# VH-VL binders against L-rhamnose mutarotase (rhaM), part 37

Target 1, 108 residues: L-rhamnose mutarotase (rhaM), of Ligilactobacillus salivarius (q1wre3)
Amino acid sequence: MTVRLGQIMHVNPNYYDEYEKRHSDLPVKFPEMKKALKEAGAHNYSIYLDKKTGTLFAYLEVDDMDKYKAIAEMDACKEWWAYMAPLMDTNPDKSPVTFDLPEVFHLD
Short names: E, the ipSAE of ESMFold2; O, the ipSAE of OpenDDE; V2, 0.75 times the mean of E and O plus 0.25 times the DockQ between their complexes.

## First folded at step 20 (VH-VL; framework fv_bebtelovimab)

Design n4 (from k1 with heavy chain G33S; at its last look DockQ between E and O 0.66; V2 from the best seeds 0.70)
Fold by OpenDDE, look of step 20:
Structure n4 (fold): chain C 108 residues (1-108), chain A 122 residues (1-122), chain B 109 residues (1-109)
Amino acid sequence: as target 1 above (108 residues)
Amino acid sequence: QITLKESGPTLVKPTQTLTLTCTFSGFSLSTWSMGVGWLRQPPGKALEWLALIEWDDDKRYSPSLKSRLTISKDTSKNQVVLKMTNIDPVDTATYYCAHRTGYSEGFAFDIWGQGTLVTVSS
Amino acid sequence: QSALTQPASVSGSPGQSITISCTATSSDVGGYNYVSWYQQHPGKAPKLMIFDVSNRPSGISNRFSGSKSGNTASLTISGLQAEDEADYYCSSYAGDDYVFGGGTKLTVL
């Protein structure tokens, strides 16, 4: 079963360009992270940036939520979090502070 | 054990280009997350970061000095080269190269060369 | 990038505890998450003492500890010894460059 996720995060206004750049580096610097996302069936994964507020809106679809949730325990993911932490609001474990949004409407 | 050593001219004239070489051992810049940075310290003054090169040839420069700096690596020789153009007496300093830790180790410079004093004078 | 401010000098007697502060001039979220501390004796290269705010590299005495509150990072040296007399620099990795404090001269009385 495919699950649609909507998430809010925040990036420092000083690092908008760097945030975009580092995501372009994801497949090169963190190939295992990309692989894990693909194996979890993550697709249509997009992140939008409101440059006025530093608000990030992430949308993705996941076919296997168990595998997706397990990614957080991977060393590759922790390295990715560490890599992105200088740019973002993070939790003590350097995971990005993320607010899950409820889906209030959907149209196929 | 990681070691680094700086080499290059110790005396340069104004307007010249300074070329410094960092020769290291104990790690490879072909290894994921590895990095080498250049820093300097004028006599009696604070440390200043100059540039960084990573394993995937990603390069970072000090914003104030970016236009004058070029960093490069030769992985086969375990060397990193820093070039600084249009040298001025204000650039007189001890220049260090240092190993940069991995991403989860805080991006710190954990192992330093002994440094080389570069004096700029006419 | 934001500058880091350190006291020019601190002093203490053997056996005492001293603290060196490192304050960011601006509240850059994320830019002050990776704080490192370096010790430098005269004529020597800097030595990494603390990374990522509060972590000690292997071989570093547990007398050295790091912490952070708000925009101020702190290096605490307990059980002060004569050998601790040196310059100490804080640094921050902001994701695109590195910034250093002006350094603090620690004198052991």
Scores: ipSAE 0.776, ipTM 0.926, lowest interface PAE 0.7, mean pLDDT 95
Fold by ESMFold2, look of step 20:
Structure n4 (fold): chain C 108 residues (1-108), chain A 122 residues (1-122), chain B 109 residues (1-109)
Amino acid sequence: as target 1 above (108 residues)
Amino acid sequence: QITLKESGPTLVKPTQTLTLTCTFSGFSLSTWSMGVGWLRQPPGKALEWLALIEWDDDKRYSPSLKSRLTISKDTSKNQVVLKMTNIDPVDTATYYCAHRTGYSEGFAFDIWGQGTLVTVSS
Amino acid sequence: QSALTQPASVSGSPGQSITISCTATSSDVGGYNYVSWYQQHPGKAPKLMIFDVSNRPSGISNRFSGSKSGNTASLTISGLQAEDEADYYCSSYAGDDYVFGGGTKLTVL
């Protein structure tokens, strides 16, 4: 079953342009990440930036949550996190600090 | 084993363009996540980063010097070239090229060339 | 990113531990940047001693350790030896920019 995910992260306001640049690098520099997201059935994946606060709002849909969660264990994901880490709030393992948001409305 | 060596002129005149070549071995700059950076150190002063080029030709420059710098690579020769325009005496320094570690190794410069002193005449 | 401030010099006797600080005025050492430490003996190229705040490259003695707190990173050298006498530089990488501290001359007494 497809799961809809809403998440908040934070990017350093000094590095908005670099965030966009490095995120656009994902399919080119990190093709294994693109492939893993596709294999998990991740789609309609959008990240929005509030430039007043540095808040990132992510929305995505995932068909296979077990495969999606397994991405965090991939070496390619570790490299991707390390690549993005100098721009944003991260945990000690370089993963982005992420706040999951409950869905409060959905319209088909 | 990774090695790097800088080459180029040791004495230059103001307003000239400085061209420095980094020749390296022990890695290929076509290998994923590999990078080569240029740094300098004026006599008796701190290190300063100048530029970086990555395996996929992605290029980064020091913000304060970006208008004067051009970095390029020739993967078949294992060379990286730095050009710096409009040289003046403040640019007198030892110039280093260095291997940049992969993303998960902290974006660090782990292996350095011996350095080459470039003196700008007054 | 902000300038990095190091003490100009530090000294210690053989066998002691010493700490070299690296302080920024903003968050460039905090949660957004990689911190590295380099050792440089006179007339030689820098040598990487610590990367990503606290990690040692292969072949670096465990007498060298790194840490950070707030906007300050620290390099600690335990069991000080004569060969440790050198200049030490911190660096930070945030965004796409590297900044180096002014360097600290370590004297072994």
Scores: ipSAE 0.667, ipTM 0.900, lowest interface PAE 1.3, mean pLDDT 92
ESMFold2 (binder alone), look of step 20: mean pLDDT 89; pTM 0.930

Design n5 (from k1 with heavy chain T31R; at its last look DockQ between E and O 0.68; V2 from the best seeds 0.00; counts 0 for: pae E 2.3 > 2)
Fold by OpenDDE, look of step 20:
Structure n5 (fold): chain C 108 residues (1-108), chain A 122 residues (1-122), chain B 109 residues (1-109)
Amino acid sequence: as target 1 above (108 residues)
Amino acid sequence: QITLKESGPTLVKPTQTLTLTCTFSGFSLSRWGMGVGWLRQPPGKALEWLALIEWDDDKRYSPSLKSRLTISKDTSKNQVVLKMTNIDPVDTATYYCAHRTGYSEGFAFDIWGQGTLVTVSS
Amino acid sequence: QSALTQPASVSGSPGQSITISCTATSSDVGGYNYVSWYQQHPGKAPKLMIFDVSNRPSGISNRFSGSKSGNTASLTISGLQAEDEADYYCSSYAGDDYVFGGGTKLTVL
């Protein structure tokens, strides 16, 4: 079953461009992370930035939530978090502070 | 064991281009996560970062010196080269190359060369 | 990157504990700053003492510890010894730039 996720994160106002650039590094510097996302069936993954507030809105669809959740335990994911940590609000383990949003409407 | 050694001219004239070579061993710059940086220290002054090159040829430069710097690597020779154009006496310093730690180790410079003193004088 | 400010000098007697501060001149809202500390004896290359705020590389004495609170990182040296006399530099990395403090001269009395 495909699950739709909506998430809010925050990026440092000094690193808007760097945040975008580093995502372009994902397939090159972190191929295992990309692979893991694909294997979990992550698709239609998009991140939007409100430059006025530094708010990030992420939307993605996931076919296998168990595999997706398991990504957080991978070394590749931890490396990615470490890479992005200077740019974002993070938890003590360097994972980005993320607020999950409830889906209140959907139209196919 | 990782080792690095700087080589190049120790005396340079103003307006010339400084070319320094870092020869290293104990790691390969073709390996994921590997990086080599250049730093300098004027006599009696603080450390300053100049440039960084990574295994995938990604390059980073000091914002204030970016226009004057070019960093490159030869993986087969285990060498990293730094070129700095339009040299001035204020560029007199000990120049270091150093190994950069991985992403999980805070991106610090953990192993340094002994440094080479470059004096800029007419 | 914001500039880092260190005290020009600190001193202590053998056996004492001293702390060197490293303060960012501007507060970056959000993000994690990777702070490292380097020890440098006269005529020698810098030596990594602390990375990622509070981690010690292999072989570094447990007398050296690092911490951070707000915009200030701190290096603490306990059980001060004569060989600890050196210059100490803090550094911050944000992925696109490295900045260094002005250095602190530690004198062991």
Scores: ipSAE 0.729, ipTM 0.920, lowest interface PAE 0.8, mean pLDDT 95
Fold by ESMFold2, look of step 20:
Structure n5 (fold): chain C 108 residues (1-108), chain A 122 residues (1-122), chain B 109 residues (1-109)
Amino acid sequence: as target 1 above (108 residues)
Amino acid sequence: QITLKESGPTLVKPTQTLTLTCTFSGFSLSRWGMGVGWLRQPPGKALEWLALIEWDDDKRYSPSLKSRLTISKDTSKNQVVLKMTNIDPVDTATYYCAHRTGYSEGFAFDIWGQGTLVTVSS
Amino acid sequence: QSALTQPASVSGSPGQSITISCTATSSDVGGYNYVSWYQQHPGKAPKLMIFDVSNRPSGISNRFSGSKSGNTASLTISGLQAEDEADYYCSSYAGDDYVFGGGTKLTVL
């Protein structure tokens, strides 16, 4: 069953362009991350940036939440987090500080 | 065991292009996560980062020197080449190449070559 | 672009502890997650002593420790020994750029 996720993260305003570049690096530099996301059925994955605040809005759909949650334990994910960490707010384990948003409207 | 060695001219004239080659062993720059950087140290002065090239040909340059620098690699020869244009006496320094650690290891330079002194005539 | 300021020199006697500071001259703290420290003896290449603020590479003595508070990173050397006499450089990785401090000469008295 596909789950829709809405999330907020924060990027340092000095690094907006570098943030975009490093996300474009994911399929090339981190092929195991791309594979794991596809195996979890992650799709329609978009991240929007509000440059006035540094707020990132992520939307994605996930077919297998158990596989999606398991990504956090992969060595490749820890490397991906470390690669992104200099640009954004992170937890002590270098994962992005992330706030889940409730869905308040959906139209098929 | 990772080793790196710098080679190139030891004496250059102003306005020339300096070409330095880093030859390394103990790792392959075709494998995920590998990177090689160039740094320099003028006599009696601090270290200065110049450039970095990664296994996937991603390249980064010191902002103050970017217009003068070109980094490239030949993965089949285990070599990285740095070119610096319009050489000036202030560029006299010992030049180092170094292995860059993985992302989760702090983006650090953990193994360095012995260095090669490049003197620019005045 | 942020600059890193280190004291020009520090000194200590054998067996004592000393601390070398490394302070960013701007308010940009984004790069301090990835602070490294290098030791350099005269005529030798630098040696990585600390990465990621406080982590020691394999084979580095536990007498070397790193920490950070605000915009200042610190390298502490405990149980000071004659072989510790060297130049010490901090560096940070900020976004897509490496910056180095000016270096600190440690003298063991």
Scores: ipSAE 0.468, ipTM 0.853, lowest interface PAE 2.3, mean pLDDT 90
ESMFold2 (binder alone), look of step 20: mean pLDDT 90; pTM 0.932

Design n6 (from k1 with light chain N55Y; at its last look DockQ between E and O 0.73; V2 from the best seeds 0.00; counts 0 for: pae E 2.9 > 2)
Fold by OpenDDE, look of step 20:
Structure n6 (fold): chain C 108 residues (1-108), chain A 122 residues (1-122), chain B 109 residues (1-109)
Amino acid sequence: as target 1 above (108 residues)
Amino acid sequence: QITLKESGPTLVKPTQTLTLTCTFSGFSLSTWGMGVGWLRQPPGKALEWLALIEWDDDKRYSPSLKSRLTISKDTSKNQVVLKMTNIDPVDTATYYCAHRTGYSEGFAFDIWGQGTLVTVSS
Amino acid sequence: QSALTQPASVSGSPGQSITISCTATSSDVGGYNYVSWYQQHPGKAPKLMIFDVSYRPSGISNRFSGSKSGNTASLTISGLQAEDEADYYCSSYAGDDYVFGGGTKLTVL
């Protein structure tokens, strides 16, 4: 079953360009992370930035939520978190502070 | 065991280009996560980061000195080269190359060369 | 990018505990997550003492500890010894930039 996720994060106003740039590093520097996302069936993964507030809105669809959740335990994911941590709000484990949003409407 | 050593001219004239070479052992810049940085320290002053090169040839520079710096690597020789153009007496400093840690060590510089003093004088 | 401010000097007697502060001048929250501390004796290369705010590299005495509160990171040296006399620098990895404090001279009285 495909699950749609909506998430809010925050990026440092000084690093808007760097945040975008570093995502181009994902497939090159962190191929295992990309692979894990693909294996979890992640698709239509997009992140939008409100430059007025530093708010990030992430949308993605996931076919296997168990595999997706397991990504957080991978070294590859932790490396990615560490790589991005200087640019955004993070938890003590350097995972990004993320607010999950409830889906209140959907139209196919 | 990781070791690094800086080499290059110890005396440079103003407006010239400074070329420094870092020769290292104990790791390879073909290995994922590996990085080598250059830093400097003017006599009696604070440390300053100059540049970083990573295993995938990604290069990062100090924003204030970016226009003057070029960092490169020769993986087969375990060498990293730093070039700094338009040298000025204010660039007189001890120059260090250092190994950059990965995630597990907080991207710090854990192993340093002994440093080489470069004096800029006419 | 944030500048880091350290006291110019601190002093203590053998056996005492001293603390060196490192304060970011701007609220660069993300960039201040990776704080490192370096010890430097005269004429020597810097030595990594603390990384990621509070972790010690292998071989570093447990007399050295690091912490952070708000915009201020701190290096604490307990059981002060004569050999601890040196310059200490804090550093932060902010995006693609490394910044250093101005350094603190520690004198053991």
Scores: ipSAE 0.184, ipTM 0.796, lowest interface PAE 2.2, mean pLDDT 93
Fold by ESMFold2, look of step 20:
Order: sequence, then structure tokens, then C-alpha cells
Structure n6 (fold): chain C 108 residues (1-108), chain A 122 residues (1-122), chain B 109 residues (1-109)
Amino acid sequence: as target 1 above (108 residues)
Amino acid sequence: QITLKESGPTLVKPTQTLTLTCTFSGFSLSTWGMGVGWLRQPPGKALEWLALIEWDDDKRYSPSLKSRLTISKDTSKNQVVLKMTNIDPVDTATYYCAHRTGYSEGFAFDIWGQGTLVTVSS
Amino acid sequence: QSALTQPASVSGSPGQSITISCTATSSDVGGYNYVSWYQQHPGKAPKLMIFDVSYRPSGISNRFSGSKSGNTASLTISGLQAEDEADYYCSSYAGDDYVFGGGTKLTVL
């Protein structure tokens, strides 16, 4: 079943342009990540930036949450996290500090 | 075993374009995650980063020197080339090329060439 | 990006421990500072001693250790030996470029 995810992260205000550039790198530099996201059925994946605060808002839809969660175990994901880490707030394992948001409205 | 060696002119005149070549072995710059950087050290002074090129041709330059630098690679020859335009006596330094580690290994320069001294006449 | 400040020189006697500091002049580095330390003997290329703040490459003596607190990274050399006399540079990678400290000359007395 397709799951809709809403998430908040934060980027260092000095690196907004570099954040955007590095995210555009994902399908080229990290093809294993792109493949894993596609295999999980991740789609409609958008990240929005509020430049007033550095707040990032992500929305995506996932068809297979077990495959999606398994991405965090991949070596390629560790490399992706390390690649992004200099630009944003991260946990000790370099994963982005992420706040999951409950969905409060949906219209097809 | 990774090795790198810098080559190019040892004496250049002001206003010329300096071209330095890094020839390396023990890795391929077509391999995911591989990178080569250029750095320099004026005599008796600190190290300074100049540029970096990655396996996918992504390029980074020191902000203060960006307008004068061009980095390129020839993966089939295991070479990276740095060009610096409008050279000046203050550019006299030992120039190094170095292998850059992967992202999860700290973006570090783990293996360096021996360096080549470039003297710019006054 | 921030500059990195190191003391110009430090000294110690054989067998002692010494610490070299590397301080960023602003707080705009990421939560995981990508700090590296390099040793350079006269006339030779730099050698990577520590990466990612505290990790040693293979073949580096465990007498060398790295740490950080706030915007200051530290290189500690225990059991100081004559061969440790060299210049030491810290480097930080943040955002999209590399910054090196001015270097610290270590003298073993």
C-alpha cells in the first residue's frame, strides 16, 4: 500500500545553493540510491526550502515501506548521508535530523 | 598502491599560463567516489587548496583563485591537468596533486605526490 | 567559510604528550566537522594522520589521536618522539571547499 510521507529537515543557511546542487547529483553520483528508491516505489518526491528559516519540507509517496526502510542499511546510503552532511543538521550516524509530520488532510 | 606525480615547467614568466599534469596509478578516476585535488605551498608558508575533480567530472575551485583555474582529466591516461592563467611571482610554490578519499572517509587527501616547485621570475 | 587558526609553534620533551589546536573562526561548519590532520617533515609531502576528526588511517601510530569540542579540533601526540618533529596542518571540508590552518611547528626538545 502506498504511504504518504511528510518530513522536516534543516539546512545551514550558508549552503542553500549547494544543497540544491548536491540533491540534483543523487541520480548521477549515487545511482544505487536512485535504484533503491525506484524499487521501493518512491515517487512524487519533492523537497521544498523555506529560505527564511532553513527549513526543508519533504513530501514523497512510497509503495513498499519495507524496501524503503531498508535503504538506511545500504553502504550507498551511508555515502549519500556523508555527502550531504556538511550542509545540514545530522545525527551521529550522519543521517539527516528528520521530523516526521502527521498527515492532517488529503484530497485526490 | 596509489602513486601520483606532478610534472610541468619549473620556471615560468609572469602573465604566462601555467599547466601542471598529475599522472597517477593504483586507481582509476572513472571509479565511483574517486577524486584528485591540487594544492600548493609557497616556500616557507602554509598549504593552500586549489581545485578538485571527481570521477564524474564534477569540479570545485578555491573561491579566491576560481577565475584563474581550470581543472580537467583524461581518464584513459590516468592524468589530471591544472591550468592557472596570468601567473605572477606570488604564485611561486611547490604544487602537489593528491588522491581524495571517499565521502564517508572524511573528504581527506590521503596520498600525495612528491610535489613540483614552480618558480615565477620577478 | 571560516578560517582555521592554529598556534604557530608548540614544543615538548620526549615521552610527554602535546596537543595542537585548530579553531574555526565561525560556527558555520556542520555538526560533523570533516577535520583532517597532516604531518609534514621538511622537504617532504604532507602525510595524512587523522581524518573525520578522530580516525587514523592504516599504518598511523595510535600515539596520534584527534578530538573536537565545539569549533576546536585537537591533535594529541602521546609519548613524544624525535621523529614527531614536523609541521602539522589541520584542514576542514565544509560546504564546497577546503580550508587549511596556518600550520604548527612542533619542536621536540
Scores: ipSAE 0.416, ipTM 0.847, lowest interface PAE 2.9, mean pLDDT 90
ESMFold2 (binder alone), look of step 20: mean pLDDT 90; pTM 0.936

Design n7 (from k1 with heavy chain D57N; at its last look DockQ between E and O 0.65; V2 from the best seeds 0.64)
Fold by ESMFold2, look of step 20:
Structure n7 (fold): chain C 108 residues (1-108), chain A 122 residues (1-122), chain B 109 residues (1-109)
Amino acid sequence: as target 1 above (108 residues)
Amino acid sequence: QITLKESGPTLVKPTQTLTLTCTFSGFSLSTWGMGVGWLRQPPGKALEWLALIEWDNDKRYSPSLKSRLTISKDTSKNQVVLKMTNIDPVDTATYYCAHRTGYSEGFAFDIWGQGTLVTVSS
Amino acid sequence: QSALTQPASVSGSPGQSITISCTATSSDVGGYNYVSWYQQHPGKAPKLMIFDVSNRPSGISNRFSGSKSGNTASLTISGLQAEDEADYYCSSYAGDDYVFGGGTKLTVL
């Protein structure tokens, strides 16, 4: 079954353009990340930027949450996190500081 | 073991283009995550980063020098080349090439060449 | 000038601990999240001592440690020895730029 996910993260305001550039690198530089997301059935994956605050709003749909959660354990994901870390708020393990949002409304 | 060695002219005149070659062994620049950087140090002064090239040909340049620098690689020869145009006496320095660690290893320069002194005279 | 400020010199006696600071002068250095420290003896190439703020490469003495608080990174050398006399440089990678501090000359008295 498909799960809808909403998340917020924060990018340093000095690096908005670099954030966009490096995120576009994901399918090319990190092909295992692209493959893992596809295998989890991740789709309708959009990230929006509020330039007044540096807040990133992510929405995605995931068909297989077990496969999606397993991505965090991959060496390729560790490299991806490290690649993005210079641009954004991160936890000690370089993963982005992320706040999961409950869904409060949905219309088909 | 990883080794790097710089080569090129030791004396250049202002306005010329400086071409430096880094020849390395112990790794390949076609291997995912590998990178080579160029740095310099004027006599008695601090280190300065110049440029970086990665395995996938992604290139980064010092913002203040970007208009004068070109970095390229020849993976079949294990070489990286730096060109710097419009040389000026302030560019007199020891030039180093260095291996860049992977992303999860902190983007650091862990193995350096011995350096080559380039003097720019009148 | 570099966006990273180091003291020009520090000194200590054998057996003491000393600390070299490295302060980002602009928040534009990306929260200072990839800091490295290099040791350079006269006439030699720099040597990586610390990466990613506090990690030590294999073969580097545990007398060398790194830390960070706010926009200031620190290199601490404990049990100071004569061979520690050298220049020390911090560096930061943020955004798409490597920035080096101006260097600190450590004198062992």
Scores: ipSAE 0.522, ipTM 0.866, lowest interface PAE 2.0, mean pLDDT 91
Fold by OpenDDE, look of step 20:
Structure n7 (fold): chain C 108 residues (1-108), chain A 122 residues (1-122), chain B 109 residues (1-109)
Amino acid sequence: as target 1 above (108 residues)
Amino acid sequence: QITLKESGPTLVKPTQTLTLTCTFSGFSLSTWGMGVGWLRQPPGKALEWLALIEWDNDKRYSPSLKSRLTISKDTSKNQVVLKMTNIDPVDTATYYCAHRTGYSEGFAFDIWGQGTLVTVSS
Amino acid sequence: QSALTQPASVSGSPGQSITISCTATSSDVGGYNYVSWYQQHPGKAPKLMIFDVSNRPSGISNRFSGSKSGNTASLTISGLQAEDEADYYCSSYAGDDYVFGGGTKLTVL
């Protein structure tokens, strides 16, 4: 079953360009992370940036939520978090502070 | 055991290009996450970061010195080279190369070369 | 990258604890800053003492500890010994740049 996720995160206003650049590096510097996302069936994964507030809106669809949730335990993911941590609001474990949004409407 | 050693001229004239070589052992710049940085320290002054090169040839430079710096690597020789153009007496300093820790180790410089003093004088 | 400010000098007697502060002067506070501390004896290369705010590399005495509150990182040296007399530098990394403090000279009385 495909699950649609909407998430809010925040990026430091000084690092908007770097944030975008580092995501471009994801498949090269963190191929295991990319692989894990694909294996979890993540698709239509997009992140939007409000440059006025530093607010990030992420949307993605996931076919296997168990595999997706398991990504957080992977070394590759922890390395990715460490890589992105300087740019973002993070939890103590360096994962990005993320606010899950409820889906209030959907149209196929 | 990781070791690094700086080599190059110890005396250069103004306007010349300074070329320094870092020869290292104990790790490879073909290994994921590995990085080598150059730093300097004028006599009696604070440390200053100059440049960084990573295993995937990603390069970073000090914003104030970027236009004058070029960093490169030769993985087969375990060497990193730093070039600095338009040298000035203000560039007189001890120059260090250092190994950068991995992503989970805070990106710090954990192992340093002994440093090489470069004096710029006419 | 924000500038880092350290006190020019600190002093303590053997056995005492001292703290060196490192304050980031930036109007934009946000994100995680990787803070490292380096010890440097005269005529020697710097030595990594603390990384990622509070972690000690292997072989570093547990007398050295690091912490952070707000935009100020701190290096604490407990049980001060004569050999601790040196210059100490803090550093911050944000992935695009490295910034160092001006250094602090620690004198053991």
Scores: ipSAE 0.752, ipTM 0.922, lowest interface PAE 0.8, mean pLDDT 95
ESMFold2 (binder alone), look of step 20: mean pLDDT 90; pTM 0.935

